# VHH binders against q9sj74r43to173, part 22

Target 1, 131 residues: q9sj74r43to173
Amino acid sequence: QQASIAWTYHPHNATLDLCFFGTFISPSGWVGWGINPDSPAQMTGSRVLIAFPDPNSGQLILLPYVLDSSVKLQKGPLLSRPLDLVRLSSSSASLYGGKMATIRNGASVQIYASVKLSSNNTKIHHVWNRG
Key: E = the ipSAE of ESMFold2; O = the ipSAE of OpenDDE; V2 = 0.75 times the mean of E and O plus 0.25 times the DockQ between their complexes.

## First folded at step 21 (VHH; framework vhh_7mjh_2)

Design f5 (at its last look DockQ between E and O 0.01; V2 from the best seeds 0.00; counts 0 for: pae E 6.9 > 2, placed apart)
Fold by OpenDDE, look of step 21:
Structure f5 (fold): chain B 131 residues (1-131), chain A 123 residues (1-123)
Amino acid sequence: as target 1 above (131 residues)
Amino acid sequence: EVQLVESGGGLVQPGGSLRLSCAASGFTFSSYAMSWVRQAPGKGLEWIGRIYTSGSTSYNPSLKSLVTISRDNSKNTLYLQMNSLRAEDTATYYCAREESSGSTYIIELPDYWGQGTTVTVSS
């Protein structure tokens, strides 16, 4: 199955509501979605939300990351931090099947996000990946 | 020049169906994923669904109506079928060419290229 993005744009307040649909490829895997403020879209430079299982409970976690050049150069571990260039109003993730669903190969995940866009921003570059 | 022309709008009774067409030109239609988007009066621009180059589809899970998107590459035409329509399905409907490659996707706002076709659901 291919990844997919659903969205609703509200012109009156320039808010973009998003739902990213992805799938895990392993029980310990991750699924990431984000926006790159630059063009062309790519993972490097993106502000992303990554969904993965909690190593202790196995529950789905969603955390924000900034994939800047320091990450690419492996200057340090990838640590979650608030998004800076993407105005994220809210975010959440859920597995298809609800809280009783388990992360496994083929498990479907939805990442929800609400993003405040600039009034003149008419092109949004999305990126996604999984592992 | 990329051109998309929607048609098929009109008045529909609640519980009825709509069938819209989108005529595409100015690009290799079969090479692109296509989507339908709508805007209800006073509401936001809402993504309805997508059909990939493979013919597989994805739909907005928030929609209550039954949605089917199809394409005829030989006619450069995109179709939208929606059944069990409600008043809330009243909107102007647009087709859009989607820009995606690998793990990237570009949403243009708006991401339609035509004037749209209006559907009014009313008894």
Scores: ipSAE 0.732, ipTM 0.888, lowest interface PAE 0.5, mean pLDDT 91
Fold by ESMFold2, look of step 21:
Structure f5 (fold): chain B 131 residues (1-131), chain A 123 residues (1-123)
Amino acid sequence: as target 1 above (131 residues)
Amino acid sequence: EVQLVESGGGLVQPGGSLRLSCAASGFTFSSYAMSWVRQAPGKGLEWIGRIYTSGSTSYNPSLKSLVTISRDNSKNTLYLQMNSLRAEDTATYYCAREESSGSTYIIELPDYWGQGTTVTVSS
């Protein structure tokens, strides 16, 4: 029920590598992680990453969304909040246990993202949820 | 003037244990969340974990089984206990002050850093 995040910082190019650690609560569940946009009216470029099993193969899928005003948002931790503008530059996901891992209750998932920091965005707000 | 001074680094054999200390001065230590961060040769600054003002901790899950963070507010000292050390744990270890008391919803680089203490794990 608890989520964790870890980071690695590369000062030479001001890049922060992030890893979000979550767990599934069912074999057909999902885990979502996102960075809240700085301005709710300008949600363009913000990304919400959702990890879930492929219905046919059971393999992990990570599906990025770029939020805009036409996207239906579920109320909760995915609500937009004011913060410094930050864009995700890359992302991926993996299950703990490599090729043998399967999505099930208690299965651990890692969602990776990289961001470039600047003097104007030294804080990164984030949210997550699962179902 | 905020100062953070790490100590306790050195050479240790694989499988060994080591406790690092960080002496803090120039601020009210008990009012700040504190972190440990490490940098292996040629790598980035990898966050190890945080201890909040309450004494509760949050860890990089990749390192959670190897480390324990504690604090002694009466001595203005932060500690990192490391066990079952491997060659991969060779790094410079930094203590660092969080910008505030900490938050699970904000990721932010620490605002003050020590000079670091070097741990070498070698047989």
Scores: ipSAE 0.561, ipTM 0.860, lowest interface PAE 1.1, mean pLDDT 77
ESMFold2 (binder alone), look of step 21: mean pLDDT 80; pTM 0.795
ESMFold2, look of step 22: ipSAE 0.024; ipTM 0.454
ESMFold2 (binder alone), look of step 22: mean pLDDT 79; pTM 0.785
OpenDDE, look of step 22: ipSAE 0.681; ipTM 0.872

## First folded at step 22 (VHH; framework vhh_7mjh_2)

Design k1 (at its last look DockQ between E and O 0.38; V2 from the best seeds 0.00; counts 0 for: framework grips)
Fold by ESMFold2, look of step 22:
Order: structure tokens, then sequence, then C-alpha cells
Structure k1 (fold): chain B 131 residues (1-131), chain A 123 residues (1-123)
């Protein structure tokens, strides 16, 4: 199961629209994607967007987290979405398959984010993981 | 002195195929990852895919079934093969040079771009 990134750039306002393509490996799993400002090889310490099922309804949830080295997910969201994520102006997630789609092994998920690029740096280090 | 010149654009009917070429000069072509990017009228610059120095490709998953990127280092030429074209594929197509590192952990805009070649898909 592979993961990939697609982008669309808007030069007039220096905005990069990103779509991360991932897959779940279980009906209770998660898919995470984020910017890692100092360490491109690891999710630990990253500010990430995590897609996972609502434990009660199974509905797709996308929430921001800060990961640490001792746990795959922190308990609940720590930060508000746009104000706490560097350079993100919006984010969302969807499952392939419309309103009948459910989270399960092999289910495809798209995580969308928009990022304002600085004039001095056109690189974004990023990481992803799932569990 | 880096130059990238796209060619092969034009009018095609829906369902048709087209191969675009990009002639590269002013740098060691075989040392750089290369990409294709397109811009439909009124839209942003949409990444199509890239090809590494070793020939490994990755694609925008929304376009993967429609496109194939290849390179011929002996001719300093990058190619984009497009099949089963649709009206939504009408755009200006750009070839672009990426940094030689080619890291999969970096999302980076290409540093040099061609002037583009226009593809129009219409009856």
Amino acid sequence: as target 1 above (131 residues)
Amino acid sequence: EVQLVESGGGLVQPGGSLRLSCAASGFTFSSYAMSWVRQAPGKGLEWIGRISTSGSTSYNPSLKSLVTISRDNSKNTLYLQMNSLRAEDTATYYCAREESSGSTYIIELPDYWGQGTTVTVSS
C-alpha cells in the first residue's frame, strides 16, 4: 500500500494546495501526515493531521496533533486547527467512495491542506505514517 | 543558461493521445530529477509527476492512469505521453527541473521552468 503527494501552486498568492493520498490498515487505524520542521525522516515531534474513525460512529475525523517519541497519538487534540499549525490556512479529509465509504483495511483517504509559502523558502519537509 | 523548451502541443479530439517533448540545455540533464506541471485556464499550476535520475517515476494519483513520464539522457529530452485525453486536460504543459537531491521527504517547487506548450482537447 503506497502513499503519495500531489500539489497545485498558486503563484499570485504563494499558496500551495496539497493532497496526501494514504490508506488505512485496519478499521480502527489511523493515517497521519504533517510538516516536520527539523527532522524529515520521523513523525516524532511533528505537528500532524491525523485521520481516524470516531470511536462511536466510525465516521472519518481529521484533527491536529503533536506526536512524541513515547506514543503514536497524544490523547485528544492539543491545538486548534489553523492557528496552531504553521502556515496552514485550511485542511480537510475525505474517503474515496462517497457517503457509503467506511474506514477499513485498504480504505483510501485523502488529506487536504493549503500552505502559504514564504518568499525565502520553497521547501516543505514532510512526513507520514499509519497504524 | 538553463533552458527548457517544450513542444508537441496542439489540438486533439477527446479520447486521443499526444506526446510532449522537453529539450533541455545548459546543464547536465542526467544529474537532475525532472517533472511535468500543467495549468488549465484560470487554475493553478498542477503537478503531474516526476522522474528521477535513475528513471523512477511518481505521479499525481488523479492523473496516473492517463500519463507516462520518460526521459532519454542521450538526447537531453524529457517526455510526457498522454492517452485518453478529455476536455479537462486542456492546459499549458510545462517541463521543470527539480533539485538534484530528489528527496521524497521534501515538497519543493522546481527551480527552472520552460515556457510551456499548449494542449487543447476539443471536437
Scores: ipSAE 0.551, ipTM 0.844, lowest interface PAE 1.1, mean pLDDT 78
Fold by OpenDDE, look of step 22:
Structure k1 (fold): chain B 131 residues (1-131), chain A 123 residues (1-123)
Amino acid sequence: as target 1 above (131 residues)
Amino acid sequence: EVQLVESGGGLVQPGGSLRLSCAASGFTFSSYAMSWVRQAPGKGLEWIGRISTSGSTSYNPSLKSLVTISRDNSKNTLYLQMNSLRAEDTATYYCAREESSGSTYIIELPDYWGQGTTVTVSS
């Protein structure tokens, strides 16, 4: 769904630097990316970053979450709980076009993250979605 | 047994072009998305780009050189065309098989096979 992930993995410290490229489908929508470092690719347990507009300013917000079993694929925001940021060293999001860009259908978003992975874990499961 | 064998590397001058090949065997090549990654000396593994089963491509926007990924399913071969090569493109290049499920929005990072093929860009 017009999404891609650019990444660089650093074996010496088991860090993954990545940029997720997604697209909003509405002005009030969300775009999320994450990984499940502890189990095969499943939503439950995934550590995700979700980009969405600030309800007051409309500016892009990026927040981390841990997905649990209550998460359902739906148009609305994902149900989640705050992420323990032990493994997330840095993150940010930006709209293509800069700060003057607005969230709308078709708006491109980049989610940047640096994640500490388990040692020798070279098979990483990613999840993403939008609504 | 899944096997990926990269070839086509070598010494090339800056501004030059090179096409790498990846011969795949041991699995239904056409059923998998494929990727190219590289590792420059002293650096990490860098994702270059991928090609889906339908032939759709995506590339790392941080790349400064022009790259094109293609595939020939009849030959079980993946290609990486690189143009306007720069010194910073010096690396060992690997092809990888991706495992993904589009319906569930899950992507597994590629597994790496083979010894790779080394590209050296130098005047």
Scores: ipSAE 0.681, ipTM 0.867, lowest interface PAE 0.5, mean pLDDT 88
ESMFold2 (binder alone), look of step 22: mean pLDDT 80; pTM 0.788

Design k2 (at its last fold request DockQ between E and O 0.46; V2 from the best seeds 0.59)
Fold by OpenDDE, fold request of step 24:
Structure k2 (fold): chain B 131 residues (1-131), chain A 123 residues (1-123)
Amino acid sequence: as target 1 above (131 residues)
Amino acid sequence: EVQLVESGGGLVQPGGSLRLSCAASGFTFSSYAMSWVRQAPGKGLEWIGRISTSGSTSYNPSLKSLVTISRDNSKNTLYLQMNSLRAEDTATYYCAREESSGSVYIIELPDYWGQGTTVTVSS
């Protein structure tokens, strides 16, 4: 399944509601979506939400990460922290099939996010990756 | 110059069907994924769906209406077939060239290049 992004943009308050559609490639994998506030769009510098299984329960977790020039998108040593340059008002993730669905190769994940954009910035650099 | 011209809008009764067209020019149509977007009165811009260069489609799961996106590369034309139309489908519909490369997406809002075509669903 090819990744895609559904969105609704509200010009009156510059709010972007989106749902990123991705798929896992393994039971211990991760799927990430984010926005790079810089141009051109790339993973480096991005503020991302990464979905992955809880190591204890296997349940889907979604955490925010800030990537810098020295960081490659990976689940291990990367420490989650609140997004700074991206004004994320809400976020969540779900697996297709509901809460009882399991993360596996081919499992579909939706990452929901609501982001407030700057009033005059309508060019959004989305990034995504998985592993 | 990149141009996208939507057409096919009009008045239709609830439950009706309509097919919109988007004529593309100024670029290699077949090399780009394309999308449909709409804006209902007083509402935001809503992504409807996309079709890849290979013809693979993806749709906004929030849509209640039955929609099908297709393309004819020989005619540089994008289509949006809408069935079982509802009042809430009333909107101006726009086609957009998807700006993406691999895992990077670029959305410039509004991400449509045409004047749009208006669909009114009413009894």
Scores: ipSAE 0.711, ipTM 0.875, lowest interface PAE 0.4, mean pLDDT 90
Fold by ESMFold2, look of step 23:
Structure k2 (fold): chain B 131 residues (1-131), chain A 123 residues (1-123)
Amino acid sequence: as target 1 above (131 residues)
Amino acid sequence: EVQLVESGGGLVQPGGSLRLSCAASGFTFSSYAMSWVRQAPGKGLEWIGRISTSGSTSYNPSLKSLVTISRDNSKNTLYLQMNSLRAEDTATYYCAREESSGSVYIIELPDYWGQGTTVTVSS
């Protein structure tokens, strides 16, 4: 899968607004986007945003995690450890087609994140995956 | 000294087309990834897309159908072709140089910027 990304920078408050464009491959699947303002991102060990359907309602859920070797992703409710998100000021996700859209094979998802940049940080490493 | 000079901006009617040019000097142009960024009045700096040292392009998906980025290394020139222009495309358009070669794993604020060229879309 190829990454599609967009950004908007706000110099007055040093904020970079990011949007990742991904697609689901099943109605019960997930889309993960790992971002790191200060170091190379890998899916394991990175701060990641994971988009997936609520098992009961089918509504899109976005949760932030740090994935390490002790965390196993499973079907159904997602379980993970808390993140320290000192550089990530906000995040959200939406489906193409608005509130009437459903998660299915080929459904497009946009994952938004806002990051505060420091004087020593002009690059953000990222990585992505889905299942 | 690195210099980037944009040209080709101006007034255009809705539905029209423009090609912007960026003349580069003071560095080895073919060794750098290049990008276009725009800023509507009072708004943030919106990334349009980039072109790698190998000529591979990546675009803001919201603008992908409206824009094409190309480069001519023999003329040290970067281009932005814009078609089907709309009022919301009114902005100052900047040519910018990236430190990286255009890696898809890096989101980068450019290190050198031109002064910009203004495009106004009005009826």
Scores: ipSAE 0.617, ipTM 0.870, lowest interface PAE 0.9, mean pLDDT 80
ESMFold2, look of step 22: ipSAE 0.612; ipTM 0.867
ESMFold2 (binder alone), look of step 22: mean pLDDT 79; pTM 0.788
OpenDDE, look of step 22: ipSAE 0.599; ipTM 0.833
ESMFold2 (binder alone), look of step 23: mean pLDDT 79; pTM 0.787
OpenDDE, look of step 23: ipSAE 0.662; ipTM 0.865
ESMFold2, fold request of step 24: ipSAE 0.566, 0.557, 0.523; ipTM 0.845, 0.851, 0.822
ESMFold2 (binder alone), fold request of step 24: mean pLDDT 79, 80, 79; pTM 0.786, 0.791, 0.785
OpenDDE, fold request of step 24: ipSAE 0.670, 0.658; ipTM 0.853, 0.859

Design k3 (at its last look DockQ between E and O 0.42; V2 from the best seeds 0.00; counts 0 for: framework grips)
Fold by ESMFold2, look of step 22:
Structure k3 (fold): chain B 131 residues (1-131), chain A 123 residues (1-123)
Amino acid sequence: as target 1 above (131 residues)
Amino acid sequence: EVQLVESGGGLVQPGGSLRLSCAASGFTFSGSAMSWVRQAPGKGLEWIGRISTSGSTSYNPSLKSLVTISRDNSKNTLYLQMNSLRAEDTATYYCAREESSGSIYVIELPDYWGQGTTVTVSS
């Protein structure tokens, strides 16, 4: 894939600072990334952060989503489906909502988030997609 | 027994360059993806980048212009070239072997680490 994860691990509080970096397919496309605490290999059930150009202002914005089996992201302009702040829990990690994530623009999109690992866990299941 | 031994650290002036080496033994080096990680004093363990078994590289975006990772499978050696070094690049630099989980949907910390080599950037 054309996306990668950079990380910084803080052993004192078992916190992993993540930077998901990837490229859009087109300027009007989207890219989403998140963790799935209950499923190892799919977007469904995930708590995700989605970056896309705001159709009114043109600014790149970042919104949280909860994806279930009945909700799918499609190629093309993304209409917002924001969710309120959420706490994600899993056997291996927690992603806390609120202002824990930021976005930066460059040659590629960079999505930053922090997650707290459960005791001595070194793995996080994650998902991403783009359109 | 997996062993990773870093070398090439030392004192360097700002703007200078340094090349770190990592000698690998006890596993099939050519069959493992490898990474570099650093820890500045009082800070967390920061991923620098990785190199695949085929030589394809990926870098922390904040460090991309400063570092180059390469490997020589005939010598079981991983390299980190650092250029235009700054005071904030002072750190212990670790060579690490990536664990193969068999899933592209897993972010996983490296399973084996060297003891590190210290780079100090100062006047």
Scores: ipSAE 0.525, ipTM 0.845, lowest interface PAE 1.1, mean pLDDT 71
Fold by OpenDDE, look of step 22:
Structure k3 (fold): chain B 131 residues (1-131), chain A 123 residues (1-123)
Amino acid sequence: as target 1 above (131 residues)
Amino acid sequence: EVQLVESGGGLVQPGGSLRLSCAASGFTFSGSAMSWVRQAPGKGLEWIGRISTSGSTSYNPSLKSLVTISRDNSKNTLYLQMNSLRAEDTATYYCAREESSGSIYVIELPDYWGQGTTVTVSS
């Protein structure tokens, strides 16, 4: 398997803490994780955090995206924008090996997130991808 | 109807070992990835790890105790071997059928609310 998700769910406040474990396939690649809060797991509608190298410094960057039909149909570039979900309370990303680690094929990345779920939402649909 | 029945829990001393079992029925066991989850007193549901249909395993890196997940498809049984147990491993342990396909991963919390099997680590 190419990825995994470690998580802890806190029923008392319906908070999901998670760490997505992915692997880069190139120095200029990207790794993304997200959830689709409104429908079964699919790319369209998903709120995604994408990790990729800063083109200038090579440092790991994590930015939020909303995947819509334009992305699915490749009608335009993916534009980062703040997630329109109040439920994402925190997020971060790190490379295994720390700050000195470099993005390369085989480099492991962790994406951390804390998500506030609705009290009656017991099925969480995750999506992930890399390139 | 999907049924998962955990067993093997009990009282164990720190440093001890324990193997939990999960008997599955109501679905094609060999065709499903399986997971272990636990809930310690006063804490949330914590993902322990998973095993794919091919036998590939992944574990929560935050675990301090050594765990190994395995499966016997001929017996429709999932296992969790725990070694060097600590007090912090005290919890009710649940098995769950994972729903994942390619880039899709689904966590269904109701799957973790069976009876489970309780492990108590205490001297």
Scores: ipSAE 0.703, ipTM 0.879, lowest interface PAE 0.5, mean pLDDT 89
ESMFold2 (binder alone), look of step 22: mean pLDDT 78; pTM 0.770

Design k4 (at its last read DockQ between E and O 0.48; V2 from the best seeds 0.63)
Fold by OpenDDE, last read:
Structure k4 (fold): chain B 131 residues (1-131), chain A 123 residues (1-123)
Amino acid sequence: as target 1 above (131 residues)
Amino acid sequence: EVQLVESGGGLVQPGGSLRLSCAASGFTFSSYAMSWVRQAPGKGLEWIGRIYTSGSTSYNPSLKSLVTISRDNSKNTLYLQMNSLRAEDTATYYCAREESSGSTWIIELPDYWGQGTTVTVSS
């Protein structure tokens, strides 16, 4: 199915609650969502959360990544690190069907995130990808 | 100057239907994806759904009422058809301009600070 993003903005504390809806295309695949703080909506420069199966248990894992110009997902290992520039206050991921669901082609995943926006941050650039 | 003017709000009974309109001007309407957003009393701005330039749509899965977003580019108008309305649908409704593709979304929050149109669902 097609990916989508839902959001709720709370003006009183400038908090943006997000829910990204994606779909895996393989049991060993990944699904990523993020925000590009400095450039138009594109993967390069984005601060992303990537969901993928734990290699040992198969359980869903969500980790943060900074995709600068030197990082290409297809070219080698990518090391997770805390997001900068994007003020992420909380994040989580879940499969539709709960913990009993298995990651496979067609498996639906929700990535939840809460982001604190600055007063000057009025244009939010979202990106997503999968593999 | 970009202008978005919502209309069609009013009082409706639970289970009723309502169609909102958004008149756009100051930009090439057909070149932009458009969204509907609402704000219930004391709550935040909640995204309802969007319609792409292609006419494809996506909706917030948390919605309990049936909604359909459509557009008429010849009239620079965006529509929100709401059916089976509930008390929880009581809110001020806003239309918003987006720059969206299949893999990206650009959300402009200043577009949510217009007048909006108010919908009240009550028996």
Scores: ipSAE 0.787, ipTM 0.907, lowest interface PAE 0.4, mean pLDDT 91
Fold by ESMFold2, fold request of step 24:
Structure k4 (fold): chain B 131 residues (1-131), chain A 123 residues (1-123)
Amino acid sequence: as target 1 above (131 residues)
Amino acid sequence: EVQLVESGGGLVQPGGSLRLSCAASGFTFSSYAMSWVRQAPGKGLEWIGRIYTSGSTSYNPSLKSLVTISRDNSKNTLYLQMNSLRAEDTATYYCAREESSGSTWIIELPDYWGQGTTVTVSS
């Protein structure tokens, strides 16, 4: 139920590697994590990384979205507005459980993102949700 | 002057245990959340966990089975208990003060750091 965040910081290039730990609540569900290095994040009107199963293969997919009130989260790769997090340099996702892990109720997911910190701001706002 | 002084590092055998201490001074210790962070040779600063003013803890899930964080506000001391140590746990361990006593919506680097204490796990 409750999400966890872990980080590793690289001072030489001011990069913060983040890992979000969450769980799915259904085999056809999703887990979303919004990351804003310079401003507060919210699910609606925000920029998010969304993990969900490919409707055909069941493989974990991670895609960036910019959400507004007119967009609905749906299964599978859908048209989305480009992620506009200027300082997000990489992202990926994986399931706990190795090669036979599947998305199901209670399945654990890790979403990774790397963010460049600036001298002006050392805070990263984030938000998450699932369905 | 805010000071954080770690102690208790040293050489330890694989499978062994070690308890690190952090003596805090120059601020009201009981009013701040505290963290432990480690840096293995050639690696980044890896967050281990945080203990809030309430005594509640939050851990890096990859390290949760290894460590326990506690605090004694009457002694202005933060502790890190490590068990079942492995060679990959060799690192410099830092005590750090958080700028905020809790927020589920903000990820932020600690504002004050100790000098660190080195733990070496080897046969």
Scores: ipSAE 0.581, ipTM 0.864, lowest interface PAE 1.0, mean pLDDT 79
ESMFold2, look of step 22: ipSAE 0.559; ipTM 0.849
ESMFold2 (binder alone), look of step 22: mean pLDDT 79; pTM 0.794
OpenDDE, look of step 22: ipSAE 0.746; ipTM 0.898
ESMFold2, fold request of step 24: ipSAE 0.546, 0.570; ipTM 0.844, 0.857
ESMFold2 (binder alone), fold request of step 24: mean pLDDT 79, 79, 79; pTM 0.793, 0.791, 0.792
OpenDDE, fold request of step 24: ipSAE 0.760, 0.699, 0.767; ipTM 0.900, 0.879, 0.898
ESMFold2, last read: ipSAE 0.566, 0.550, 0.577; ipTM 0.856, 0.854, 0.866
ESMFold2 (binder alone), last read: mean pLDDT 80, 79, 79; pTM 0.791, 0.792, 0.792
OpenDDE, last read: ipSAE 0.769, 0.764; ipTM 0.899, 0.897

Design k5 (at its last read DockQ between E and O 0.74; V2 from the best seeds 0.72)
Fold by ESMFold2, fold request of step 24:
Structure k5 (fold): chain B 131 residues (1-131), chain A 123 residues (1-123)
Amino acid sequence: as target 1 above (131 residues)
Amino acid sequence: EVQLVESGGGLVQPGGSLRLSCAASGFTFSSYAMSWVRQAPGKGLEWIGRISTSGSTSYNPSLKSLVTISRDNSKNTLYLQMNSLRAEDTATYYCAREESSGSQYIIELPDYWGQGTTVTVSS
């Protein structure tokens, strides 16, 4: 799938606000977006943000992960432990349709992240996937 | 010396349309992806979209119904067509050059910017 991305840049504090636009393919699916401001990123071995439904409440959860190439896709989040994301100052996610929206096949999700840029790097490498 | 000069801004009524132009010089225009970025008063620089060297376009999804980006390499000119304008579209609109790679796997701040042209949407 081609990436759907938007950004807003704030020069006064060198902050780039990013929004990834994704879609779920099942009610128990996930949408992942990996960001690396320093070097080319691969989904495997990269720090990623994973949006998925809470298994009990169905509410949208966004958590950081480091992905392992041996991880099998299952319902719910990837089987990787969360790690601190490098250089992200904030992140969040929301569903199209506000508080009444539910995760389902075709549901749209926006994943937000803010990245502090350095003076010698104005590129953000990114990858994405879903299941 | 790279130069980007925007024109076509002005006052327009809500629901109206404008076409912005960007005249490029000092580089091989056809070798670079080009973008439009806007800044509403008191806000950050919001990416509108990009057009590749081959004419393929990508848009900020929240603006895609408003805008169309095109280029004419024979005239070294980038265009932004805006339709159904709303008061919230009041901003300074910048033409910008991206690095020639154009990869969808890279989100990049443009390396050269024009001075901008101001669009005001008000009755």
Scores: ipSAE 0.625, ipTM 0.875, lowest interface PAE 0.8, mean pLDDT 80
Fold by OpenDDE, last read:
Structure k5 (fold): chain B 131 residues (1-131), chain A 123 residues (1-123)
Amino acid sequence: as target 1 above (131 residues)
Amino acid sequence: EVQLVESGGGLVQPGGSLRLSCAASGFTFSSYAMSWVRQAPGKGLEWIGRISTSGSTSYNPSLKSLVTISRDNSKNTLYLQMNSLRAEDTATYYCAREESSGSQYIIELPDYWGQGTTVTVSS
């Protein structure tokens, strides 16, 4: 897929605010975005935020994951865990159209995150996928 | 010495258009990806878009104005065409050099930028 992201840098606190723009391909699908500190442009090894619908309410859920070769991108068996190794924190996710919007093929989702940068870290290698 | 000099800013009415230019010197312009960023009063440095060494462009999807970034390597010049300008586009606009070639998988803060050119959108 094509990269679609916005960022704003705040020099006073060295914070980089990010907004990733993704699109669902089904009502039960998922959209993931994250950072890979070890292997740029690869999901394996990435610290990822994944957006998907709650199976009971249909409401948008956003959870953090550490992806490695032992895991598959599946909502069921994948265990959420706090992001590490990178100064990445999630703020929220929202569907375009607000709370009344429904997840469907073509539904747009925005994933918000903030990264604390240091003087020796001015580059971020990010990855994204969907299913 | 690396230098980036922006020009073309000024006062424009809402819905208007403006074309900014950036004159680059002191480095091999064609070997670097270039970006435009802006900063409104009291706000952070907002990314507008980039153009890679191959001419591939990427833009901030949050922008409501229509923007086009282009480059003329023979003139060492970067351009930012802005259409349908709004009040929220009021800011100082900076031409920025990136260390990378402009990969879509890289988010990068610029290593160099100019003094900027100010754009004011007001009726």
Scores: ipSAE 0.810, ipTM 0.930, lowest interface PAE 0.4, mean pLDDT 90
ESMFold2, look of step 22: ipSAE 0.548; ipTM 0.834
ESMFold2 (binder alone), look of step 22: mean pLDDT 79; pTM 0.788
OpenDDE, look of step 22: ipSAE 0.592; ipTM 0.831
ESMFold2, fold request of step 24: ipSAE 0.614, 0.615; ipTM 0.869, 0.867
ESMFold2 (binder alone), fold request of step 24: mean pLDDT 79, 79, 79; pTM 0.787, 0.787, 0.785
OpenDDE, fold request of step 24: ipSAE 0.681, 0.693, 0.699; ipTM 0.875, 0.877, 0.868
ESMFold2, last read: ipSAE 0.601, 0.588, 0.615; ipTM 0.866, 0.851, 0.871
ESMFold2 (binder alone), last read: mean pLDDT 79, 79, 79; pTM 0.786, 0.787, 0.786
OpenDDE, last read: ipSAE 0.659, 0.746; ipTM 0.868, 0.893

